VH-VL binders against Uncharacterized protein At4g17700. Designs and how they scored, part 34

Target 1, 164 residues: Uncharacterized protein At4g17700, of Arabidopsis thaliana (Mouse-ear cress) (o23610)
Amino acid sequence: MEEYEFLVRVREAGGFDIEHLMDTKPSSCVIGCREFDNNDDYNAHIVLFARMGIHKYNMIQGTNLQLSCVEKYNYRSPRVYSAFYITLIAKDPDACNSLVTFQTRVVEEGFNMTKLSCNIARPKPGPQENAALPRHSVDLEPVDVFYKGSLPEWPPEDAFNDNI
Key: E = the ipSAE of ESMFold2; O = the ipSAE of OpenDDE; V2 = 0.75 times the mean of E and O plus 0.25 times the DockQ between their complexes.

## First folded at step 16 (VH-VL; framework fv_lutikizumab)

Design b05 (from z03 with heavy chain R100S D101S Y102S, light chain Y32S Y92S; at its last look DockQ between E and O 0.13; V2 from the best seeds 0.00; counts 0 for: pae E 11.9 > 2, placed apart)
Fold by ESMFold2, look of step 16:
Structure b05 (fold): chain C 164 residues (1-164), chain A 118 residues (1-118), chain B 107 residues (1-107)
Amino acid sequence: as target 1 above (164 residues)
Amino acid sequence: EVQLVESGGGVVQPGRSLRLSCSASGFTFSDWAMSWVRQAPGKGLEWVAYIKYEGSNKYYADSVKGRFTISRDNSKNTLFLQMDSLRPEDTGVYFCARESSSEWFDYWGQGTPVTVSS
Amino acid sequence: DIQMTQSPSSLSASVGDRVTITCRASQGIYNSLTWYQQTPGKAPKLLIYDASNLETGVPSRFSGSGSGTDYTFTISSLQPEDIATYYCQQYSNLPYTFGQGTKLQIT
């Protein structure tokens, strides 16, 4: 399959849940995937990116979600930037510490984390496999939110001091 | 408040050179990629050139390759466009634009007019 | 290069009307599309990015939709301050390319 056709399928899937496509990935395609289990150490960059997404969502929505763990990420570096599609588990203290599967897209412009932005930060649409019943089949109100411009200084230490 | 202010436009004859400047304020200029975009009189927008935040990666539209040079001075918060071998079709308003994380333009200057005519 | 075709090239509408502008790409652009507003004598202003996401501070009467090669921009209830030329832009591939523009006027 040509790289263009593969990338169309990846974009149609939204970038976060693409495992079913990876067996058809052309060798020229620079998309990578990483999944974590309970024995994996996280890359410090991925933890930072996950916290950026949660922080942006909390600031916009007035919530207090906390990072619990990272499930997986996919990344793509087609040009002068790298994009990371991160799926993580957040804890909601205001809902009796219920767990929420959460998605964030973080873009690293340049190399070595010198310029970061977050343009998707939301609870995963559709059924929450870790908690609660599936969403209503006619739910068309996604909670996809974003923040433009530079973020505050790297994660407020008090926001993540419980080490998740 | 993000501000981009272009200067250096004017009227010149074909074959001459002109150097545009864009002064940036209200954001950390050295963290952002920048572009020039032009608009011919009564016409639409055309992207001209791109420069990465550290100044090393540069890209040009085919219509200006080999004639225009984009550069930046991060210590002075200034973007430049050196325009050599100007042609009548280069006539237009030249905008300085800041690139977002996904390569669209979230802030624009007011533009500086360039007229190339005999 | 990816060619962007806007239609119509101009239109006239009354205050309160619903206005629709379309933009078609010569190939799929993966929702990598923005809409800009340019009022006379001013610089373009970002309204919508990633085909459907409203920029902060942009009124909710503006919206965008579409996928693949076909994209639509809508003003649900036209206001006097919306008189402008509107452009789509793709950023899927270099060079960045813009539609020809749609000039919106009040009748």
Scores: ipSAE 0.006, ipTM 0.485, lowest interface PAE 11.9, mean pLDDT 79
Fold by OpenDDE, look of step 16:
Structure b05 (fold): chain C 164 residues (1-164), chain A 118 residues (1-118), chain B 107 residues (1-107)
Amino acid sequence: as target 1 above (164 residues)
Amino acid sequence: EVQLVESGGGVVQPGRSLRLSCSASGFTFSDWAMSWVRQAPGKGLEWVAYIKYEGSNKYYADSVKGRFTISRDNSKNTLFLQMDSLRPEDTGVYFCARESSSEWFDYWGQGTPVTVSS
Amino acid sequence: DIQMTQSPSSLSASVGDRVTITCRASQGIYNSLTWYQQTPGKAPKLLIYDASNLETGVPSRFSGSGSGTDYTFTISSLQPEDIATYYCQQYSNLPYTFGQGTKLQIT
């Protein structure tokens, strides 16, 4: 399969559930699917990105979702750009701690988290299958090598209005 | 600061050739895919050609396929568009653009004008 | 090829007005849509990518929304410096295709 054709298929699938496409992945495509492993120190940044997505959603929607676990993540990593498609389980304390499957896309530009953006942050579209009880609890207080502490406040939609 | 500067535009007769250049600065040129986009006078934007990092993958609009050749010299931070068998409908401003993740264009040059007329 | 139908082709509004431009794709493009601003004699400028994401440094009065085949670009409060032609572009599939453009003027 040609590289661009494969990328089109990935896009059509939404980027989150693409495991079924990976057998046809061209070698030139830097795309991968990973099951999240809490014991892997290299996944600390994924937890941070997951938190970022939830934080953005909460700030915009006025919710208080809490990260329960990360199920999986996909990545696309061209030379100076990395996009992470993270599927996670969140708890909603305002809904009797019900579980919700959450999706977030976080983009890292450059090396060492020089620029981060969150392009997608939402509950998974479609019939929410009863999110299975998380098999692994996420350590919510990991020491991140790049970021320590609570996430900053997300700017409101009108934060950069020229009318100020 | 990212900069793209096109050059090589001019007035030519139909059937002639022209070579456009785009000088890139402010970023590692070889790490980014590049495209040419053109705009006919008073008209909209039209994608022309795409080239990946090392130049191994190239794509063209049907309107220019077989006539135009996109290439790059990463050692000189320069993008090229060789335009052969030019037609009057090729007239317009030609922009070089950097592609973010080979998807959208985040930086554009000022453009270079190409006029094909008898 | 994916056809992008942009409307309106031209628009005149007053300072402070809410402005809306629409772009319809001939097939689903899965939010692979960009909005550009082009002022007279200048190169296009990226405003919105992935249908709704604001490019860094772009004023918050600009926004994008939509899904499937239908997308909208909005200026919440039109400013004098917003006089330009706006274009949508899909990158769901090759060839990349643009809308016809919307020329925005201030009354």
Scores: ipSAE 0.279, ipTM 0.767, lowest interface PAE 2.0, mean pLDDT 88
ESMFold2 (binder alone), look of step 16: mean pLDDT 92; pTM 0.926

## First folded at step 17 (VH-VL; framework fv_lutikizumab)

Design d01 (from y03 with heavy chain T28R; at its last look DockQ between E and O 0.29; V2 from the best seeds 0.64)
Fold by OpenDDE, look of step 17:
Structure d01 (fold): chain C 164 residues (1-164), chain A 118 residues (1-118), chain B 107 residues (1-107)
Amino acid sequence: as target 1 above (164 residues)
Amino acid sequence: EVQLVESGGGVVQPGRSLRLSCSASGFRFSDWAMSWVRQAPGKGLEWVAYIKYEGSNKYYADSVKGRFTISRDNSKNTLFLQMDSLRPEDTGVYFCARERDYEWFDYWGQGTPVTVSS
Amino acid sequence: DIQMTQSPSSLSASVGDRVTITCRASQGIYSYLTWYQQTPGKAPKLLIYDASTLETGVPSRFSGSGSGTDYTFTISSLQPEDIATYYCQQYYNLPYTFGQGTKLQIT
């Protein structure tokens, strides 16, 4: 299988649930699947990225989801960036602390997190929904039905230093 | 600052060969995939060829397969396009573009013109 | 190959107008879409990637949206310097393919 063909399959799968593709992964593809392990030093960054996704979603939707745990994450790390596809469990305090599976894609560019972006932040789509399509704002001006004020500034890095 | 400068364009007869060069600066050249994209006079953009970091993977548009060869010299920060068996339909401006590993082109050169005519 | 159908082919608008360009893919491309701006005699410039992400340094009046096969590029308030041809491009699969382009002029 060609490298780009494998990427197409990953893209078709949405990037989050690609474990079934990994047996066909070309050696040249820097793509991996990881289960979250609290003993991994790099997991601190994953937790930060998870919180980033939740925060973005909360700002847009006017919700107050809280990170409960990270289940797994996939990554694609070519030489110039790293993309993380994180599956997490979020708690909704506004819905009797119900748990929801949440997906977020965070991209790290440059050295030492010089640039971070989040283009996917959503509850995991149901089986009948197209999970492979990134969700992004359709409206030029986001309308928040719950918050009518100006959006707060992006929180500093230390705002995400809470332990799970 | 990222810079890409194409050269080697010119006027040639059908069936002839031409070699284009693209000089890269302002970034670690070997960390980026590169592509050639061309534009016929008054027409849109057409992807031509792709080459990965160390040149291990190369891909071509069907319109140029078997005729064009993409290569690179990372020690000289230079991208090449060897064009053989040129046809009139190959006429256009050829751009080198920095590619984000099978994603978008974030930087382009100014282009070099290629004219194939009898 | 994935065909990208861009519309309209040409557009004339006044300064301050809202401008909309559409791009339709022959199949789903899962938001792997870019928009480029090309001014006459110059190289294309990246404006938007991943269908809706604005490239660093690009004015906020530019935006992109869409999913599946249908995508939209928008200039919220047209400026004189926006005179150019705009192209969509999919990078979902090889070969990369571009829309036909939209030539934007100011009346």
Scores: ipSAE 0.879, ipTM 0.952, lowest interface PAE 0.5, mean pLDDT 91
Fold by ESMFold2, look of step 17:
Structure d01 (fold): chain C 164 residues (1-164), chain A 118 residues (1-118), chain B 107 residues (1-107)
Amino acid sequence: as target 1 above (164 residues)
Amino acid sequence: EVQLVESGGGVVQPGRSLRLSCSASGFRFSDWAMSWVRQAPGKGLEWVAYIKYEGSNKYYADSVKGRFTISRDNSKNTLFLQMDSLRPEDTGVYFCARERDYEWFDYWGQGTPVTVSS
Amino acid sequence: DIQMTQSPSSLSASVGDRVTITCRASQGIYSYLTWYQQTPGKAPKLLIYDASTLETGVPSRFSGSGSGTDYTFTISSLQPEDIATYYCQQYYNLPYTFGQGTKLQIT
């Protein structure tokens, strides 16, 4: 399969749910997937990106969603940027602590994280099933490399995409 | 300052060959995918060819497949388009453009004119 | 191949007018769309990517919107320097394809 054909399939799937495609990924394709279970520790970058998405959504929608855990992420890292498609569980204290499956896309541009932007921050489209969250840690300790870069920028307002 | 400078255009008869060059400066050329895009006189834009930043993947428009070859020399910061078996419909201004790997073209050269006519 | 159809092919408007250009794709392109400005005698310049995101340094009077197959480019208050031909381009799939262009003139 040509690299661009695989990328088209990823784009058709929306970027967040691509595990079923990975068996067909050409070796030249710079796309990876990580899925977490109850006992996994999170990369500090992914927790930051998940919180950025939730924060953007809360500010725009006037909500108070809280990060509970990260389920998975997919990433594409060509040499001049990295894009992360993160699926997470948020808790809504204002809706009887209901659980919301939430999606966010964060792009890291330039050398040493000189610019971060978030262009998708939304509850996962379609029906959501509530589930008891597994007990596990969220590792908030940053690695030294993570904090040696430039300060993150808030995403531009026009990067936000609503569900249609 | 990012610069892309095309050269090698000219007037040639049908069936002849030309080699276009695009000299890059002001950025790390080896990190960027590149494309050639052409514009016939008074017409719109047509993508011609793509090459990945390390040269591993190449793609061509059907109208030029088998006749044109895209290549790059990252040590010289240069992109090439070898155009063989030229036809009158290949006439136009040829731009080199950089992209973030299968994404939009964020910087374009000024173009080099190619005329294929007897 | 994904065909991109722009409308109108040309238009004339006065300084200060709101200008709207549309672009229709022959299939869904999931907002993988750019808008370029080409001033006469010059190379194209990126204005908008991802259907609605302004490139850095692009004036806020330019905007883009749309989804699926139908996309819109708007200049909220036309300026004299906006005389150009405007192109949409899909980058969803190869071959990359452009609309035929919209030539904007000022009356």
Scores: ipSAE 0.625, ipTM 0.831, lowest interface PAE 1.7, mean pLDDT 85
ESMFold2 (binder alone), look of step 17: mean pLDDT 92; pTM 0.937

Design d02 (from z04 with heavy chain T28R, light chain S31N; at its last look DockQ between E and O 0.20; V2 from the best seeds 0.00; counts 0 for: pae E 11.9 > 2, placed apart)
Fold by ESMFold2, look of step 17:
Structure d02 (fold): chain C 164 residues (1-164), chain A 118 residues (1-118), chain B 107 residues (1-107)
Amino acid sequence: as target 1 above (164 residues)
Amino acid sequence: EVQLVESGGGVVQPGRSLRLSCSASGFRFSEWAMSWVRQAPGKGLEWVAYIKYEGSNKYYADSVKGRFTISRDNSKNTLFLQMDSLRPEDTGVYFCARERDYEWFDYWGQGTPVTVSS
Amino acid sequence: DIQMTQSPSSLSASVGDRVTITCRASQGIYNYLTWYQQTPGKAPKLLIYDASTLETGVPSRFSGSGSGTDYTFTISSLQPEDIATYYCQQYYNLPYTFGQGTKLQIT
């Protein structure tokens, strides 16, 4: 499958649920996937991004969802930004701590990756629903300091060459 | 304040060449994909070409493929369109546009007119 | 290529009217659709992306809806500054393609 065709299919699927496409991924495509098990440790930056999405949703919708765990994420890491499609489980205290599957897309932008934006933050829609919720960026202070210390290893250099 | 300013348009005969420029300011130009979009007189919009951040990854509409070349100079915040073998159907206003998230155009320049006639 | 067909090609309405413009794609485009406004002598301006999401700073009287091949753009209460030509654009597949435009005039 040609890279352009594969990327169209990823976009058609919405970026979050692409496991069924990965067997057809051309070797030229730089898309990473991670699923978490009960025994897995989370990277600090993935937890931060998951909380950012929940916070944006809570502020816009007047809710109080809390992060319970991260289920999986997919990422594209082009040279000047990284896009993360994170599927997580949130807890709703207002519904007797019921669990809500939640999706958020977070983009790190810039040469030094000091800008974060969140373009999708929503409870997971049904199997065929498009992203129908309003999308708004949360205005955040630059977060350049969180890439120090115990951050995960930097993506491979070629992960920044996006070929959409 | 995002600003995109096109220049280099003019009146030329068929078969000749023009080079369009787009000067960008108010944003980190090297972090954004860019496109050219054109509009024939009294007609709608037509996407022409697209270029990614580093300038090596380029795409063209079939109507201009092999005749037009998109390029960029990130050190000078400038986008270019080299238009060779111009035809009367290339006549129109050419807009420089910034791509948001590789999908749609969130800022446009005011355009530069190109007229190709004998 | 994905063909985008707008309807109507022009329309006239009075200040305060509800205005509706439709856009039909030659195949499903999965809400990868924007609406632009172009006032005479000016560049297009983004109003709506992902079929229904308002761009920051766009007045709430503008809205979008639809799915599959059929999409709708609405101005709930027309204002004098809304006189323009409106375009839909699909970004599901290259080449990006636009509708032919809808010219909105006052009566």
Scores: ipSAE 0.006, ipTM 0.476, lowest interface PAE 11.9, mean pLDDT 78
Fold by OpenDDE, look of step 17:
Structure d02 (fold): chain C 164 residues (1-164), chain A 118 residues (1-118), chain B 107 residues (1-107)
Amino acid sequence: as target 1 above (164 residues)
Amino acid sequence: EVQLVESGGGVVQPGRSLRLSCSASGFRFSEWAMSWVRQAPGKGLEWVAYIKYEGSNKYYADSVKGRFTISRDNSKNTLFLQMDSLRPEDTGVYFCARERDYEWFDYWGQGTPVTVSS
Amino acid sequence: DIQMTQSPSSLSASVGDRVTITCRASQGIYNYLTWYQQTPGKAPKLLIYDASTLETGVPSRFSGSGSGTDYTFTISSLQPEDIATYYCQQYYNLPYTFGQGTKLQIT
């Protein structure tokens, strides 16, 4: 299998649940699947990225989801960036602390988190929904059902520096 | 500052060969995939060829497959396009573009013109 | 190959106008879409990637949206310096393919 062909398959799968593809992964593809492990050096970063996704979602949707745990994450790390596909469990305090599976994609560019971006932040789509398509808010200005003012600035990195 | 400067363009007859070069600066050249994209006069953009970091993976558009060869010299920060068996339809401006690992082209050169005519 | 159909092929608008360009893929491309700007005699410039992400340094009046096969590029308030040809490009699969372009002029 060609490298780009494998990448297409990963893209078709949405990047989150690609474990079934990994047996066909070319050696040249820097793509991996990992279960969240507290002993992993990347745990702190993954948690930060998970919180980033939740925060983005909350800001856009006016929700107050809270990170409960990270289940797994996949990564694609070519030489110039790293993309993380994180599956997590979020708690909804506004819904009797119900748990929801949440997905977020965070991209780290440059060295030492010089640039972070999040283009996927959502509850995991159901079986009837296309999980491979990132959702984009068409609204230029996010509407908060509870806050009608301007959205606050993006929180500093230390704002997400709490341990699970 | 990222810079890409193409050279080697010119006027040639059909069936002849031409070698294009792209000099890269302002970034770690070996860490980026590179592509050639061309534009026929008054027409749109057409992807031509792709090469990965160390040249291990190369891909070509069907229109140039078997005729064009993409290569690179990372020690000289230079991308090449060897064009053999040139045809009139190969006429256009050829752009060197920095590619984000099978994603978009974030930087382009100004292009070098290639004219194939009898 | 994935065909990219861009519309309109040409557009004239006034300064300050909202401009919208559409791009349709022959199949789903899962938001792996880029928009470029090319001024006459110049190299293409990256504006938007991943269908809706604005490239660093690009003015906020530019935006992109869409999903599946249908994507849109928008200039919220057209400026004189925006005279150019705009191209969409999919990078979902090889070969990379571009729309035919939209030539934007100011009336």
Scores: ipSAE 0.884, ipTM 0.953, lowest interface PAE 0.5, mean pLDDT 91
ESMFold2 (binder alone), look of step 17: mean pLDDT 92; pTM 0.937

Design d03 (from y03 with light chain Y30S S31N; at its last look DockQ between E and O 0.34; V2 from the best seeds 0.00; counts 0 for: pae E 2.2 > 2)
Fold by OpenDDE, look of step 17:
Structure d03 (fold): chain C 164 residues (1-164), chain A 118 residues (1-118), chain B 107 residues (1-107)
Amino acid sequence: as target 1 above (164 residues)
Amino acid sequence: EVQLVESGGGVVQPGRSLRLSCSASGFTFSDWAMSWVRQAPGKGLEWVAYIKYEGSNKYYADSVKGRFTISRDNSKNTLFLQMDSLRPEDTGVYFCARERDYEWFDYWGQGTPVTVSS
Amino acid sequence: DIQMTQSPSSLSASVGDRVTITCRASQGISNYLTWYQQTPGKAPKLLIYDASTLETGVPSRFSGSGSGTDYTFTISSLQPEDIATYYCQQYYNLPYTFGQGTKLQIT
């Protein structure tokens, strides 16, 4: 399988549940699947990225989801960036602390988190929904209808330091 | 500052060959995939060829497959496009572009013009 | 191959106007979409990637949205320097394909 073909398969799968593809991964593809491990050195970063995703979602949707735990994450790390596909469990205090499976994609560029981006932040789509299609509905228009104010500023780094 | 500078363009007759070069600076050249993208006069953009970091992976548009060869010399920070069996429809400005590993092109050169005419 | 269809092919607007350009893919591309700006005689410039992420240094008046096959590029308040041709491009699959472009002029 060609490298780009494998990437297409990963993309078709949405990037989050790709464990079944890994047996066909070309050696040239720097893609991996990880179960969240508290002993992993990257654990702190993954948690931060998870919180980033939740925060983005909360800002857009007006929700107050809270990170409960990280289940797993996949990564794609070409030479110049790293993309993380994180599956987490979030708690919804507005819904009797119900748990929801949440997915977020965070990209780290440069060294030492110089640039972070989050283009996927959503509850995991149900089986009837095409999970492969990242819905980045930054439809600012509906937000503008409901929120006449400026979008809240990005939270300071300290905002993500919850004791997990 | 990232810079890409194309050269080697010119006027050639159909069936002839031309070699384009792209000189890169301002970044670690070997850490980036590179592509050639062309633009026919008054037309849109067309991807031509892709080459990965060490040149192990190369891909071509069907329109140029078998005729064009993309290569790179990382020691010289230079990208190449060997164009053989040129056709009139190959006429256009050729851009080298820095690519994010099968993603978008974040930097482009100014382009070099190629004209294939009888 | 994935075909990208932009609309309109050309448009004229006044300074300060909201401008909208659409791009439709022949199949779902899962937000693997880029928008470029090309001023006359210049190289394309990256504006937006991943359908909605603004490139560093790009003015906030530019934005992108969409999902599946349908994507939208927006200039919230058109400026004189925005005269250019704009292109969408998918990088979901090879070959990379571009929209035919939208030539934007100021009246």
Scores: ipSAE 0.886, ipTM 0.950, lowest interface PAE 0.6, mean pLDDT 92
Fold by ESMFold2, look of step 17:
Parts: C-alpha cells; structure tokens; sequence
Structure d03 (fold): chain C 164 residues (1-164), chain A 118 residues (1-118), chain B 107 residues (1-107)
C-alpha cells in the first residue's frame, strides 16, 4: 500500500481511532500509537497537550472540564512537524462530576523554533460507554509555564506560539 | 528567507519536450515535499505532480500521467519536472511549491511560463 | 476526485465592507481545506489552512469557517490591498483540487 493511500484511510477514520488500520501501515509511514494503562507513566508533553486542548475548549465554551487521564494518542511526525491526536477522559463538575471522553489535536511545528497549536478540542462525538479509566496523577497544575500563546497560558515561555 | 526560483520555461511545438527546474534556498530542502502547480492563461490553479522529501513517492494528475516526470536532487536543492509529449492544454505558468508532506502549499515560486503552440 | 465549487465567481465591494466567499466540496473533507490569495501576475499566497487557522503574518480581518462540505472565507473589513483572486484548495485526498477562484474587485 502506498504511504499516501494509508494516510487517506487514517483521515477517513478521523485520526483518533485508527487501531483497526495499523496492520496495513506501510513501513515507510511515520504514524505511531500509544495506549496507557494503570501502571504507565505519562510523557510530560502529552499531559501538556491534553491540558491545552481542554483549556481551549473551556475558554470557548465557558465550561470547567478537568483532565482525569489520557487514554491514548496517535501521532504523525513527518520531518517538519508532529501532529498528536489525543483521546482523554475529562471530569465535568457541572454535570455531577460525570466523565466524558474528549479529543484534542495538537500540532508541534517550527522552522528554527517550536510552536504549538490546537486545532481540535471537543467531547468525543457519539455515545460515552465506558468512560472511567484508571486515574493517573495528571490533575497537578501548573508544573511548568513555558508557553505565552492563547491556549494554554500555563506552559513555560519561549519562542512557542499557539492559535486562538 | 525562503526562496523558490523556477526556470526552463519557453515556447515549444506540440509533441516536444521541456525540462523545468526549481532552485530552493533559505530552508532545508531535503525535509520538505514538493509539488508543481500550473495555471493556464486567465484560468485557475491545477495541481500537476508531487514528490516526497526523500524522492521515493511520486504522484501525478491524470492529465499529465505517463508524460511528465517529477524528480529532485537534494544535494543541489533542486526540483525538476520533465515534460514529454507536450500538448496545447499544457500551456500555462508552472509554479513549484513546498508542502508539509501531503498537505497545503505554504511557499510558492513566481512561476515559469510554458507555451505549447505552433 | 473531489470537485471544489466556489461562489461567487466574481464580487465587487466597497472598502470597509464585509466580504464572504463560499467553497463547496463534492464530498466531506473534514476541514482539510486551505485558502489562498493571488494578486494578478504573482504567485498564490497562503492565508488560511485547516479551514480556520490563520497563517503567520496574515491580518486578523481574514477568517475561515465551515465543516463537512461547506466552507466560508470572510474579510471582515475590506481594504484596498485585498483586491485579488481567492482560491480554496482541498488536501483531503490526491489529486489536490482548487476552486475555480473568486475575483474580488473594489467599487
């Protein structure tokens, strides 16, 4: 299968739920997947990206969703950018602390400098069947402030920039 | 400063060949996929061909498939389009453009004109 | 192949007007859509990608929106330097395809 043909299938699936496609992935394709369970440590960057998506959604919608855990992410890292499709569990205090599966897409790019943008931040469309997952300690805020763009405001500062 | 400069355009008769070049500077050429896009006089844009950053994957519009060959020399920061069996409908300005691996075109050259007529 | 249809084909407006251009795909393209500006005699310039994200250095009067098959490009307050032809492009699938263009003129 040609690399582009596989990419089209990933796009048809929406990028977040692609496990059923991975047996057909060409070796040249730079798509990877990671799933988390009870004893996994999160990568610090993935927690930051997950919080960025939730924060953007909260600002736009006037909500107060809180990160509970990260379920999985898929990523594509061609040479000039990395795109991360993150599936996470958020808690909604305004709905009796119900859990909601949430999706966010974060892109890391730069010429000589890395910048972050968030292009998708939303509750997962469709039914929320088995939302509860083992919690990781991801409710700590803020650990680093390294970002000075629109969302989120709590990452550390440097040359990074973000979209609205 | 990113710069893309096309050359090799001209006036040729139908059935002849022409080879376009695109010289790149101001960025790491070997990290970027590249495309050719053309524009007939007074008309819109038409994608012509794509080549991946390492040169392994190539794709063509149906209108040029079998007649045009895209290639690149990463050691010379140069993109090429070999155009064989030219037809009058191939007339237009040919732009080279860089892309983020099967995505949009964020930088374009100024184009080189190609005219196919008697 | 995915056909892209722009509306209108040409448009005249006054400085300060709000301008809206639409682009319809023959199938859903999931926001894999880009808007370009082309000044006569020049190469196209990227304005918006991912349907709604402004490229660095593009004035905030430009915006994009839409989903599925229907996408909209807006100039909130038209300026004299905005005279150009505007193109949408889908990059959901190869071949990449462009709308036919919208020629914008100022009255």
Amino acid sequence: as target 1 above (164 residues)
Amino acid sequence: EVQLVESGGGVVQPGRSLRLSCSASGFTFSDWAMSWVRQAPGKGLEWVAYIKYEGSNKYYADSVKGRFTISRDNSKNTLFLQMDSLRPEDTGVYFCARERDYEWFDYWGQGTPVTVSS
Amino acid sequence: DIQMTQSPSSLSASVGDRVTITCRASQGISNYLTWYQQTPGKAPKLLIYDASTLETGVPSRFSGSGSGTDYTFTISSLQPEDIATYYCQQYYNLPYTFGQGTKLQIT
Scores: ipSAE 0.510, ipTM 0.759, lowest interface PAE 2.2, mean pLDDT 84
ESMFold2 (binder alone), look of step 17: mean pLDDT 92; pTM 0.929

